# Designs tried in a protein design chat: miniprotein binders against q96jn8r1131to1294. Part 158

Target 1, 164 residues: q96jn8r1131to1294
Amino acid sequence: TLEFLENHGKNILLSNGNRTATRVASYNQGIVVINQPLVPQLLVQVRIDFLNRQWTSSLVLGVITCAPERLNFPASACALKRAAWLLRGRGVFHNGLKICEKFGPNLDTCPEGTILGLRLDSSGGLHLHVNGVDQGVAVPDVPQPCHALVDLYGQCEQVTIVNP
Below, E stands for the ipSAE of ESMFold2; O stands for the ipSAE of OpenDDE; V2 stands for 0.75 times the mean of E and O plus 0.25 times the DockQ between their complexes.

## First folded at step 12 (miniprotein)

Design n04 (at its last look DockQ between E and O 0.98; V2 from the best seeds 0.00; counts 0 for: pae E 1.51 > 1.5)
Fold by ESMFold2, look of step 13:
Structure n04 (fold): chain B 164 residues (1-164), chain A 89 residues (1-89)
Amino acid sequence: as target 1 above (164 residues)
Amino acid sequence: GPEEDLREALEFMELGREYLRKGDFLYALEYFELAVRDAEKAGNPEFLKRVVELLRRLAELAYEHGFYEIAKEALKLAIEIEKEAQRLE
């Protein structure tokens, strides 16, 4: 069963059988990782449950290609300098460097209730889904194994893993 | 070592300045905090003082735009860093 790993950002509280993550302090320290690597048939989906508009910017969604169980997470996903492919705002970032200016919707404007999904295609391409709709290939060839990552950053204070 | 830590701090500070220029106050704060942590490892109080000035400017702009929590966090960090810079001197 898909769950958030117990190794997570220090401001995260897990609940609902480790399927719900809540950031309980500040604006950062909110990285969570899905407990199973992505495989081509697996769609990992999270719902945005709560946004706090006192902050700017919102969640980051992506993958890490290193083993997550013992990784020391930085305060925010933007500080991941190795083994990371991230969707942030409208852009795609690799190891902290923006590699695509515009892909898909602007994640900073997704309202509460939005369901965001990640999957690999058979060619290793990373797809973003928004409310069940495939947005296409964000990253054409992601190294495997990789794990889905969510950073409950800024406005985003709670997400829940949902089934397709 | 300290030289590499200071180079990383300068990169983060520049990113923070760029996000501040764009009005992305929270990422500006985030990158300034990253710059501070590297500068503290390098033991460079002059760099820390430079970031304090940027954090105070960030707090002013965030407050003017109604982002009071961001402004509070920026000022809190600026005060902490100013104390650390004075201690290192």
Scores: ipSAE 0.566, ipTM 0.793, lowest interface PAE 1.5, mean pLDDT 91
Fold by ESMFold2-Fast, scan of step 12:
Parts: structure tokens; C-alpha cells; sequence
Structure n04 (fold): chain B 164 residues (1-164), chain A 89 residues (1-89)
């Protein structure tokens, strides 16, 4: 079964059999990674459980192409120096820099209960799914193997892995 | 090396300024944190002082808009970095 790795950001507490991640402090140090590589057609989904609107930005979703089990996570996903592709707000980011201005809905405004999904297509394109709806290819030709990443940043203080 | 670290720090600082202009306060804070990281590697106290000024402006604007926790975090970082800049002098 899909679960979050025990290697995670310093402010994360895992529960519900490592299927729920809660950020218990501040606004950062909230990176979690799915325990299995994101292989083509595998849909990894998380539900937004709790938003704290004292912060202006919210969760980040994406993939990393380095081994996550021993990785020393930075304070936020955008600080990753290794190969990472991130969906954040309205944009697509690589190594902290914006590579696409507008893709899909604004992740900073998704309400509690929203289900966000990541999937690779057969050509290696990374897709975002929002409440079951495919938003299209955010990143073409993602290097493999890669792992799905969620950064419980800012407003988003809790997510839970949900089955398709 | 220090020259490349400073170039990257400048790029992150300018991104932080753009997010600040747009009212994306937490993204502004994030990019100022990235700018500080790289500027510390470069050992440049002048640049750190520039980031301190931007962090104080971020705190002021965030406070005015009711984002008190962001204002608090920005001020904490500004104080920390101002002390670091003084040590480097």
C-alpha cells in the first residue's frame, strides 16, 4: 500500500499507518514523499484535510528523481538542489525557478476536501489530477525513477493519502 | 564559488521582491530565505543588509494585511541576518 516514507521534514508527524501527514509547527519543514516510485499509470492521490489561513500560500506537489530514503530535506521543496519538478500556486517550477506560468488551478486556493493526484503517462509526462479530473501534462519527459512529493507548506497543515 | 553564489542570491532576492509586490507574502519570505542562504555562502555583508531591508518591508506589509505570523517570521529572520551581517563586517 501507498504510504509516506518515515524520512520527512522535521515538522511532520505521520499517523493513520503513515497515510496521514500533519505539519505540527511553523509554515515549513513539511516535505513528505510516497514510499514507492511513481511508475507509469500509478495514480497517487492526497486529500487536503486542514488549512490554516494565517498563511498566504499552500501545499506543493511534485516529483524528485533522487533516492528519498536518506535525503536531507531542506526547509521547503523549492530549495531542493537535486532534480525536482514542482507544482506550486499557478506555476510549474524546476530547481526553485518557474518554468511555466499557468498550469491547472491555483493550488494556493484549493479548499479542504480537495483531492490532488499525480500520475505519469506512458510517455513520461507528469499529470496533475484535481478531484478526479486530469489537468493535462505539467512536465514532459520526467526522468525515471521518480518519487511523488508533497510539501505541506504554509496553509496546508494536513493531508491524507486516498485510494483512487 | 562566491561569485556564483552571489548571482544566485541576487536572482532569488529579485524573485522575492516580485512576490512581495504581488502580495504573495509567504513566497516572498521563502525566496528571501533562499537569497540569504546563498549570500551567506558568499560572505557578503552588504547584500545581507539589503535582504534585511526587504524582510522588514515584508513584515510591515504582511502586518498591514493581517498576516501576523508571516510578519513575525520575517522579523525573526531580519534580526538573525542583521546580526550575521554585523559579524561579517
Amino acid sequence: as target 1 above (164 residues)
Amino acid sequence: GPEEDLREALEFMELGREYLRKGDFLYALEYFELAVRDAEKAGNPEFLKRVVELLRRLAELAYEHGFYEIAKEALKLAIEIEKEAQRLE
Scores: ipSAE 0.716, ipTM 0.849, lowest interface PAE 1.1, mean pLDDT 90
Fold by OpenDDE base, look of step 13:
Structure n04 (fold): chain B 164 residues (1-164), chain A 89 residues (1-89)
Amino acid sequence: as target 1 above (164 residues)
Amino acid sequence: GPEEDLREALEFMELGREYLRKGDFLYALEYFELAVRDAEKAGNPEFLKRVVELLRRLAELAYEHGFYEIAKEALKLAIEIEKEAQRLE
């Protein structure tokens, strides 16, 4: 069963069998990691449940290749400078550096109810799915094992893991 | 060490300035917070004062654009950091 790990950002409250993450304070400290590593052909999906328009920006999606159980999470994904591939807005980031300016839809403008997915292909390419539609390869070669990461940042205050 | 922390702080501050110029207020705030964190490790009050001015500017711009919570957070941090800078002197 896909769940969020108990090791998470300080402002996160887990519920619904650890399948729902809610940021209950401020705009940051909202990083969560999914328990099972990504393997080829496994589609991991989260739904944006609630947006708070008092803030700007929104969730960050990506993967980490370090051990998530021991990770001391920073306040936001932008501070991850190792073993991290992230999708933020329309950009793709590797270890804090932007490696692609325009990819897929703008995550900052995805409405509530949007289902976002991550999937590895057989070549190690990381795909983004939006409402079931494959947006293409965001990262061409991701080391394995890796874990899906969600940063509940800014507007995004709640997400839930959903089945494909 | 302190020199490395200050270098990291400078990097974050510059990123914050970039996002502030772009009108991305929340990430500007986030990077300034990271800059403050590292500058405090370095014990550099002069640097902290520079960030305080940027935070105050951020607060003003955020407020003008209707992001009152961001403005509030920025101003709150500015006040806290200013006190810390004075303590370190």
Scores: ipSAE 0.707, ipTM 0.863, lowest interface PAE 0.6, mean pLDDT 95
ESMFold2 (binder alone), look of step 13: mean pLDDT 87; pTM 0.871

Design n05
Fold by ESMFold2-Fast, scan of step 12:
Structure n05 (fold): chain B 164 residues (1-164), chain A 89 residues (1-89)
Amino acid sequence: as target 1 above (164 residues)
Amino acid sequence: GPEEDLREALEFMEMGREMLRKGDFLYALEYFELAVRDAEKAGNPEFLKRVVELLRRLAELAYEHGFYEIAKEALKLAIEIEKEAQRLE
C-alpha cells in the first residue's frame, strides 16, 4: 500500500495512516516521499487538500533517485539538484536548471481538489496526470530506482494519497 | 574557501533578484537565504548589506501585494542579517 515515508521535511505531520501530509509551519521544509519505488505503470496520485493564499507559489512534484529513507532533506526540493527531476509552476527542472519552459498546467494555480499523478511508462518516461488526464512525457528516461516526491511548498499545506 | 563562497553568494543573489522581478516572492526569499548562507561563510559584511537591501525590497513588494507572511519572513531575515553585518565590521 502506498504511504508517505516517515523520513520527511521537519514541518510535516503525517496522518490518515501516513496517507495525508500536512505542513504545519512556515512555507518550506515540506518534502514528502512515497514509500515504494515508482516502477513502470504504477500510478501514484495525490490530491491537493488545502491552499493558503498568504503564500505565493505552490507544490512541486517529481522524482528523486537517491535513497530517501535516511536522506537529510533540504528546505525545498529545488535544492536536491542532480538527484531530482521536478515539476514546478509551468517548468521541468533538473540540477537547478529549467529543462522545459512549459509543460502541462501551471502547478502554482491548481485549485483545491486537483488530483496530480506520476507514472513511468515502459520506456522510463515520467508522465504527469492531472485529474486523470495524461499530460505526456515530462522527463524521458528517468534513472531507476526512483521515488515519487511531493514538496508541500508555499500555498500547498496539505495533500492526500488517493487511489485511481 | 572565502572567494568561492562569495562567488556562490553572488550567483544566488542574482537568481533571487530575477525571481523578484518575476514576482516569485518565495523563490526570491529562498535564493536570498542561500546568498546569506554563503556570504556569512565568506565573512563579507558589505555583501551582507547588499542582500539586506534586497530583502527589504522583497518585504516592501510582498506587503504591497498583500502577502503579509512573506513580508514578515523577509523583514525578519533582513533584521537578523543586518545585526550580523554590524558585528563583522
Scores: ipSAE 0.589, ipTM 0.787, lowest interface PAE 1.3, mean pLDDT 90

Design n06
Fold by ESMFold2-Fast, scan of step 12:
Structure n06 (fold): chain B 164 residues (1-164), chain A 89 residues (1-89)
Amino acid sequence: as target 1 above (164 residues)
Amino acid sequence: GPEEDLREALEFMEYGRELLRKGDFLYALEYFELAVRDAEKAGNPEFLKRVVELLRRLAELAYEHGFYEIAKEALKLAIEIEKEAQRLE
């Protein structure tokens, strides 16, 4: 079953059988990673449970291709130096470089209850799903193995893994 | 070396200033922190004081927009950096 890894950012508390992640302090140190590789056809979904509007910006999600079990996470996902493909706001980022200006909805404005999904297609393309709707290929040819990552940044203080 | 660290710190500071202009308060705060970390290696108290002024400006703008937690975070960092700048003098 899908769970968040026990290796996570310093401000994260896991609950609900490691299926709910809560950021309990500040605006950062909120990275969580799914416990198994994102293999083709697997749809990993999280629901936005709580937004704190005292902060700006919101969650980031994507994939990393390095082993996450013992990784020392930086303060935010955008500081990951290599082997990271991230969706932030409307942008797509690879190792800190913006590779697409506008993809899908603005993640900084998704309301509570939004379900965000990540899936690899058979060609290794990374797809974003929003409330069950496939937004298309954000990143082609993602190297494998890779792991789904969520950064509870800024406004987003809680997410829960959900199934269809 | 110190010259490379200071150059990178200046680049982070200028990018943070641009983010602040755009209203990306949290990313501006993070880039100011990156600038400070690199500048500490160069031992330049004048540069650190410049970042403190930008953090206080970030706090003012965040407060004016009702983002009190962001203003608080920026002020906490500004106080820490002021102490470091004084230690270096």
Scores: ipSAE 0.621, ipTM 0.805, lowest interface PAE 1.1, mean pLDDT 89

Design n07
Fold by ESMFold2-Fast, scan of step 12:
Structure n07 (fold): chain B 164 residues (1-164), chain A 89 residues (1-89)
Amino acid sequence: as target 1 above (164 residues)
Amino acid sequence: GPEEDLREALEFMEFGRELLRKGDFMYALEYFELAVRDAEKAGNPEFLKRVVELLRRLAELAYEHGFYEIAKEALKLAIEIEKEAQRLE
């Protein structure tokens, strides 16, 4: 079954059989990674459980192409540089650069209960799903193997892995 | 070396200032923290004081907008950096 890896940001507490991640302090140090590679046709989904409106930005989703099991995670996903393709706000980012200005809904405004999904298509395109709706290809030709990543940044203090 | 660290610190500080102007308080805070780390490695107390000024401005703006936790984080960092600048002098 899908779980968050035991290796995670220092402010994370895992519960519910490693299927729920809670950020217990501050606004950062909240990176979690799914325990299996994101292979074509696998849809990885998380539900936003709790938002703290004292923060202005919210969760970041994406993929990481380095091995996550022993990685020293930085304070935020943006610092992963070449190893990560990230969806933040309305943008798509890679290696500290915004590679797409407007993609999908604004992740900084998704309410509690929103289900966010990541999926690779057969051509290696990374798709974002929002409440079951495919938003299209955010990143073409993602290198494989890759792993789904969630950064519980800012407002988003808790997520839970959900099955379709 | 120290000059490369200081140049990178300046870059982070200017990027943080631009983010702050756009109202991206949290990412501005992160870039100011990166600027501080590089400036500390360079041992430049004058530059650290410039970042403290920006952190206090960030805290004021966040407080005015009702983002008290962001204001608190910015002030906490500002206090830590003031202490470090004094130690270097």
Scores: ipSAE 0.599, ipTM 0.801, lowest interface PAE 1.1, mean pLDDT 90

Design n08
Fold by ESMFold2-Fast, scan of step 12:
Structure n08 (fold): chain B 164 residues (1-164), chain A 89 residues (1-89)
Amino acid sequence: as target 1 above (164 residues)
Amino acid sequence: GPEEDLREALEFMELGRELLRRGDFLYALEYFELAVREAEKAGNPEFLKRVVELLRRLAELAYEHGFYEIAKEALKLAIEIEKEAQRLE
C-alpha cells in the first residue's frame, strides 16, 4: 500500500487515504514523497488529475537520497541540490545542473490523465514510465536508499497514486 | 557576511533575469525571491529596489501573456519587498 508521507510541502492537502495530493495555494510548496523507499523493480505511479493553466511549468518527478520523514522541504524540488535527481520538462537535473537534455516527453505538456512512473532497475538505473511505456534510464547508479518524490509545481495541482 | 550575501543575491538576480528572458516566469519569480532573502541579510535597500523593478517587469510580461495569477504573485512580492526596503532606510 503506497501512500504519500504525512511530511510534505505546506501547500499540500492529502486525501483518499493519503493517496491523493492536492496543492491548495499558489504555485509551489507542493513536494510530496512516497512512504516507502524505491527498491529495485518497485514501480511507483501517479496520475495527473488537474492542471491549472493560469500557471506555467508543471510537475517535477524524481528521487531524493536523504530521509524524508522529518525533512524541512524547500519551496520547490529544484532547491534540493545534492540529495536530489529530478526530471523537469525534458531535462534531468542534479545539484542545480542539467545533466541530460531531451529525456522522455516534455513533463510541462503532459495532459490530465497521464500516468507517470518511477522505477529502479537491478543495476540502480532510474527509469521513467509514461502511460505504461518505459522511457529508458534517466539516471544511472542512483545512490540507495532513495525515495520517490513528486513536486506539484505550477500547472499541476493534483495527483493520485495509481497501482500497477 | 554582508558582502558574501550580496554576491549570492546578485547571482540569484541574474539567474532570475535569464529565466525571465526565456519566458520561465515561475522559476524567475523563485530566483527573485531567493535574491531578496539574501539581500535582506545584507541589509541593502538599493538592491531590494532593483529586484522590485524586475518583479514589476515579470508581472507586466505575465499579464501580457494572460498569466494573471503569476502577475498577481509577482506584484504581491514586489509590494512586500518595497515595504521592507523602506523599513531598512
Scores: ipSAE 0.655, ipTM 0.824, lowest interface PAE 1.1, mean pLDDT 90

Design n09
Fold by ESMFold2-Fast, scan of step 12:
Structure n09 (fold): chain B 164 residues (1-164), chain A 89 residues (1-89)
Amino acid sequence: as target 1 above (164 residues)
Amino acid sequence: GPEEDLREALEFMELGREMLRRGDFMYALEYFELAVREAEKAGNPEFLKRVVELLRRLAELAYEHGFYEIAKEALKLAIEIEKEAQRLE
């Protein structure tokens, strides 16, 4: 079963059998990673449970291709300088550099209840799903193995893993 | 090396300025944090002081727009980095 790893950002508290992640302080230190590699056709989904509008930006999601179980996570996912592909706002980022200006909906404006999904296709393309709708290929040819990552940044203070 | 770290610090600092100009306060804060990290690796107190000034400007603008928590976090980081820059001198 899908769970968040015990190795996570220092402001995270896991509950609900490690399927719910809550950021309990500040705006950062909120990175969580799914407990198994993202293999082709596996759809990993999280629901946005709570947004705090004192902050202006919101969650980031994507994949890392390094082993997450012993990784010392930076304060935010954007600080990952190696082996990271991230969806933030409307942009796609690789190791902190913007590689696509406008992809999918603006993640900073998704309301509570939104279900966000990550899936690899058979060619290694990373897809974003929003409320069950495939947004297309955000990143082609993601190296494997890779791991799904969510950064509970800014507004997004709680997410829960949900089944398809 | 230090030359590479300074280039990266400047790059992040300029991205942060751009985000600040656009009113993307949290992305500005994030880029200034990245700039600080690279500047610390380079051991350059001048660059750290430049980022401190930008963090104080970010705090001011965030406060004016009613984002008090962002202003608080920017000021907290500015104070920490100002102390670090003083120690490096």
Scores: ipSAE 0.480, ipTM 0.721, lowest interface PAE 1.2, mean pLDDT 90

Design n10
Fold by ESMFold2-Fast, scan of step 12:
Structure n10 (fold): chain B 164 residues (1-164), chain A 89 residues (1-89)
Amino acid sequence: as target 1 above (164 residues)
Amino acid sequence: GPEEDLREALEFMELGRELLRKGDYLYALEYFELAVRDAEKAGNPEFLKRVVELLRRLAELAYEHGFYEIAKEALKLAIEIEKEAQRLE
């Protein structure tokens, strides 16, 4: 069963059998990682449960290729120096550098109830799914093994893993 | 080393300034915090004072636009960094 790892950002509280992540303080220290490697055709999905519009930005989704079980997470996903491919706003980022300006919907404006998914295709392409709709390849040739990551940044204070 | 840390701190500070200008207040705050952490390693109190000034400006703009939690976070960081800068002097 898919769960969030017990190793997570310090402002995270896990509940619902480690399937719900809540950021209980501030705007950052909210990185969570799925407990299984993202293998081809595995669709990992999270639902946005709560948005606090006192903050100006929102969740980040992506993958990391380093082992997450004992990783010392930075305050936000954008501070990951190596081995990270992230979707933030409309951009695609690799190790903090923007590699695509406009891909998919703006993640900073997705409403509560939106279901966001990550999946690798058979060629190692990373796909974003939004409410069940495949947005296409955001990142080609992701190295494996890799792990799905959610940063409960800014507005997004709660997400829950949902079944396909 | 300290020279590399200060160079990186300057880069983060400038990115934060541009984000602030564009109204991306939360990412501006994040980059100012990254600049502070690198500058602390370098032990440069004058640079820390410059970041404090930017954090206070961020707080004013965020407050003016109704982002009270961002203003609060910026002021909390500014106060903590001002204390550190005074200690280093």
Scores: ipSAE 0.660, ipTM 0.812, lowest interface PAE 0.7, mean pLDDT 90

Design n11
Fold by ESMFold2-Fast, scan of step 12:
Structure n11 (fold): chain B 164 residues (1-164), chain A 89 residues (1-89)
Amino acid sequence: as target 1 above (164 residues)
Amino acid sequence: GPEEDLREALEFMELGRELLRKGDYMYALEYFEMAVRDAEKAGNPEFLKRVVELLRRLAELAYEHGFYEIAKEALKLAIEIEKEAQRLE
């Protein structure tokens, strides 16, 4: 059963059997990681439960290649640099660089109730799914092992893991 | 060392200024916070004061556009960093 790891950003509160993550303060310190490595065929999905429109940017999704169990998380996912491949807004980012423009919908404008998914294909390509629709390969040949990451940044103050 | 930290701080400050011009207030705030962290390591109160001015400008712009929580966070950081700069002097 998929859960968020007990190790997370300091502003996170886990509930609902560690399947719901809530950011209880500020706009950052909201990184959560799924408790299992993202292996081919595994679809990890989260639903956006609550958006606070006082903030301008919203959640970031992606993968990290470092061990998350005892990681001292930075304030936001963008600080993870070489260890992370991230989907932010409409861009794909790695090591502080935008490696793809206009991939999928703008994550800063997805409404409450949106279900976002991450999946590796058999060739190691990272896919984004939005409300069940595969957006295609965002990142080819992701190093393994890797772990699915959600940064409850800015507007997105709550997400819940949902089954396919 | 201090020279390297100050160089990184300057780079973060300029990236933050570009983000602020584009209206990316939250990422601008984040880069300014990274700039002050590096400048504190370098022990440079003059540079900290420059970032405080940018944080106050960010707060004004965010407030004007109705992003009161961003304005509050920027002002809170500006006040904290201004006190640190004065202690370093």
Scores: ipSAE 0.571, ipTM 0.780, lowest interface PAE 1.5, mean pLDDT 90

Design n12 (at its last look DockQ between E and O 0.91; V2 from the best seeds 0.00; counts 0 for: pae E 2.1 > 1.5)
Fold by ESMFold2-Fast, scan of step 12:
Order: sequence, then C-alpha cells, then structure tokens
Structure n12 (fold): chain B 164 residues (1-164), chain A 89 residues (1-89)
Amino acid sequence: as target 1 above (164 residues)
Amino acid sequence: GPEEDLREALEFMELGRELLRKGDFLYALEYFDLAVRDAEKAGNPEFLKRVVELLRRLAELAYEHGFYEIAKEALKLAIEIEKEAQRLE
C-alpha cells in the first residue's frame, strides 16, 4: 500500500492512513513524497481533491533521486536545485532549468477530480498520466532509485493517493 | 561567498520581475523570497530595499486582481525584509 512519508513540508497534515495530504496554511511548505521508490511499472496516482482559487499556480509533481526520509524540504519544489525532475504548469524542469517548454496539459488548470500519475517505463523514461491517459515521456533515463514527489503548491490544497 | 550569493539573488529577482510582468503572482512572490534569502547571506541592505519595492508592487497588483491572500503574503514578507534591511544598515 502506497502512503505519503511522514517527513513532509511543515504545512502538510496527513490523514486517511497517510494516503491524503492537506496543506493547512499559506501557499507553500507543501511537499510530500511517496513512501516507496518509483520502480519501473509502478504507477503512482494522486487525485486533486480541493483547489483554492485565492492562489495562482497549482501542484507540481515529479521525482527526486535523493533519500527523502530525513530531507529538509525547501518551501517549494522550485527551490530544489539538485537531483529533481519536475512538471510544473506546462513545463519540464531539471534542477531549476526548463528542459521542455510544453509537455502535456497545463497542470495549473487541472480541475478538482483530476487524477495525475507518474510511471517509469522499461527504459527509465518518466511518464505523466492524466485521467488514465499516458502523456508520453517527460524525462528520459531517470536515475534510480528515485522517489515520486508532489508539491501541494498554490491552488492545490489537498490530494489523495488512488490505486490504478 | 557573498559575490555568488548576490549574483544568484539578482537572477532570482529578475526572474520574479518577469513573472510579475506576466501576471504569475505566486511564482513572482516565490522568486522574490529566494532572492531575499540569498541577499541576506550577502548582507546587502540596498538589494533588500529593492526587493521590498517589488513586493509592494506585487501586493498591489495581486489585490487589484482579487488575489487577497497573495497580497497579504507579499506585504508580510515586505515588512519582514524592510526590518532586516534596517538592521543591516
């Protein structure tokens, strides 16, 4: 059973057996990480439960290759300068550098109920799934081990892990 | 060292200004905060005052667009940074 790690951003409250993450304050300090490495063929999915329109921008998701259990998380995923591959808005970012200008749908406009998934293919390519639809390879040759990360940033104040 | 911190702070500040110009208020705020943290390490009060002015502009624009919580966060940061700049002088 997939769960969010108990090491998380300071504004996060975990519930539902650590399968639901809620950001209870501000717009940031909302990083959560899945409790198991993202291994090939594992599809990790989260559902957007609640969006607060007082904020702009929304969730970021991706992978990190550092050990997350004792990591001192920055205020937002955009401040991760090492070992991070992130999908934000319509872009793909590696350690703060935009490596793809437009990939998949705009994550800043996905409505409540959207299910977002991350999966590694057999060649180590990182795939984004949106409502069950594979968007293709966002990042080739992701180093292993890696860990799925969700940043409950801005509008996105709650997500829940859902099984495929 | 301080030169590298200030160079990174300048890059974050310029990125924040571009995001603000495009109406991406929340990432503008985020990058101004990153610029501030680097500038504090460098001990540069003049740079901090520059970011305070940008945060006040961000707050005004966010408020006018109905993003009251973003305006509130920007003003809180501006007040904090103004005090820090005065302390460093």
Scores: ipSAE 0.734, ipTM 0.856, lowest interface PAE 0.7, mean pLDDT 91
Fold by ESMFold2, look of step 13:
Structure n12 (fold): chain B 164 residues (1-164), chain A 89 residues (1-89)
Amino acid sequence: as target 1 above (164 residues)
Amino acid sequence: GPEEDLREALEFMELGRELLRKGDFLYALEYFDLAVRDAEKAGNPEFLKRVVELLRRLAELAYEHGFYEIAKEALKLAIEIEKEAQRLE
C-alpha cells in the first residue's frame, strides 16, 4: 500500500491512513516521501486537494535516491543538494541546479483536482503524468532505488495519494 | 566550515536576486532566507546587511504587486536579520 512516509517536513500532518498530507503552517517545511521505491511501471499519483492562492508558486515533484526513512529534510526541496531530481514550475532540477528550462506543464498553474503522477520506464527514465496523460521523460536515467517526493510548497496545502 | 557556508550563502543570494528580477517573489524570499541562514553560521554581519537590503526591496515589490503576505514575511525576516547582524558586530 502506497503511503506517505512518517519521516516528513515539520509542517506536515498525515491523515487518511497516511495517504493524505496537509501543510498546516507557513509556506514551507512540507516535504513528504512515498513509502516504497519506484519500480518500473509503478505509477505513483497524487491529487492536489487544496491550494491557498495567498501564496505564489506551488508544489514540487521529484525523486530522491538516498534512503528516506531517517533523512534530515531541509525546509524546502529547493535546498536538496544531493541525490535529488525535481520538477518545479516548468523546470527540471538536479541537486539544486536547473538542468532543463521547460518540461511539461507549469506545476505552479495546476488547479485543485489535478492528478500528478511519477513513474520510471524500463530504461530508468522518469515520466510525469498529468491527469492520466504521459508528459514524456523528464530525466532519462534516474539511479535506483529512488523514492517519489512531493513538497507541499507555497500554494499547495494538501495532496492525497490516489490509485491509477 | 565558515568559508564553505559563506560560498553557499553567496550562491543562494544570487539565485534570490535573479528570481526577484523575474518577479518570482516567494522563491526569492526562500533563497534569501537560505542565504541568511548560511551567512549566520559563517558569522558574517556584512553579508547579512546586504541581504537585509534585498529583503526590503523584495517586500516593496511584493507589496506593489498585491502579495501582502510575502511582503510581511520579507520584512519580518529583514528585521530579525538586521538585529542578528548588529549582535555579531
Scores: ipSAE 0.410, ipTM 0.715, lowest interface PAE 2.1, mean pLDDT 90
Fold by OpenDDE base, look of step 13:
Structure n12 (fold): chain B 164 residues (1-164), chain A 89 residues (1-89)
Amino acid sequence: as target 1 above (164 residues)
Amino acid sequence: GPEEDLREALEFMELGRELLRKGDFLYALEYFDLAVRDAEKAGNPEFLKRVVELLRRLAELAYEHGFYEIAKEALKLAIEIEKEAQRLE
C-alpha cells in the first residue's frame, strides 16, 4: 500500500497508517516521500487536508531519483539541488533551478480538499493531476526509479494519500 | 570548502533579495536561512551581518503587510545569526 516513509522532515508527524502527514510546527521542515516508486500507470494522489492562513505559499510536489531512505532532508524542497524535479506555485524546478515559469494551476492557491496526483506515462513524462484532471506533462523523460515527494510548506499543514 | 560554501551562500542571498523585492516574504526568509547555513560553514561573520540586515528589512515589510508570523520568524533568525556572527569575530 502507498504510505509515507518514516524518513521525513523533522516537523512532520505521521498518522493514519502513515498515510497522513501533518506539519506540527513552523512553516517548513515538512518534506515527506511516498514509499513505492513512481512507475508507469501508477497514479499517486494526495489530498490537501488543512491550510493555515498565517503563512503564505503552499505545498511543493515532485519526484526525486535518489534513495529516499538515506536522504538527509533539508528544511525545504527548494534546497534540493540534485535528483529533484519539483512543482512549486506555477513553476517547474529541476535541482533548484526554475525551468518553467507557468505550468498548470497555481499550487499556492489550491483550496483544502484539492486532490493532487502524479503519474508517469509510458515515455517517462511526469503528469500532474488536479482533482482527477490530467494537466499534462510537467516534466518530460524523468529517470526511473523515482519517488513522489511532498513538501508540506507554508500554508499546507496536512495531506493524506488517497486512492484513485 | 569555505570558498564554495560562501559562493552558495551568495547565490541564496541574491535569490532571497529578489523574492523580497517581489513581496514573497516567506521564501525570501527561506533563502536567507539557506544563505546563513552556508555562510556559517564558511565561517564568515561579515556575510552573516549582511543577511541580518536583510532579515530585519524583511521583518519590517512583512509586518507592514500583515504577515506577523513571518515577521516574527525573520526577526528571530536575525537575532540568532547576529549572535553567531559575534561569536565568530
Scores: ipSAE 0.873, ipTM 0.935, lowest interface PAE 0.5, mean pLDDT 95
ESMFold2 (binder alone), look of step 13: mean pLDDT 86; pTM 0.851

Design n13
Fold by ESMFold2-Fast, scan of step 12:
Structure n13 (fold): chain B 164 residues (1-164), chain A 89 residues (1-89)
Amino acid sequence: as target 1 above (164 residues)
Amino acid sequence: GPEEDLREALEFMELGRELLRKGDFMYALEYFQLAVRDAEKAGNPEFLKRVVELLRRLAELAYEHGFYEIAKEALKLAIEIEKEAQRLE
């Protein structure tokens, strides 16, 4: 069963059998990671449960290729300078460097109830799914093993893992 | 060394100022935090005072736009850094 790891950002509270993550303070320290590697064809999905409009930017999602169980997470996912491929706003980032200007919908404007998914294809391409719709390959040739990551940054204060 | 830390701090401060001009309050706040980190390593109280002024401006603008939590975060940091600048004098 898919769950969030107990190793997470310090502002996170896990509930619902570790399937719901809530950021309980500030705007950052909200990184969570799925408890098993993102193997090809596995679709990992999270639903945006709660948005706080006191903040201007919103969640980030993507993958990391380092072992997450004892990782000391930075305040935000975008501060990861190694082994990270992230989707933020409309951009795709590798280790803090923007590698694609515009991919998929603007993640800063997705409403509550949006279901966001990550999947590797058999060629190692990372796909973003939005409300069940495959947006295409955001990142080609992702090294494996990799782990799905969600940063409950800014507006996004709660997400829940959803089965396909 | 201190000169390199101060150069890096200045670069972060200018990036934060540009983001503030564009209304990206949260990223401006993060860049000002990076500027503070490097300026503290350099031990430069005058530079810290410059960042405090920018944080107070960020807090004011965020408050005017209704982003009270961002204003609160910026003001908390400004108070912290003002104390550090006074200690270094």
Scores: ipSAE 0.596, ipTM 0.792, lowest interface PAE 1.0, mean pLDDT 89

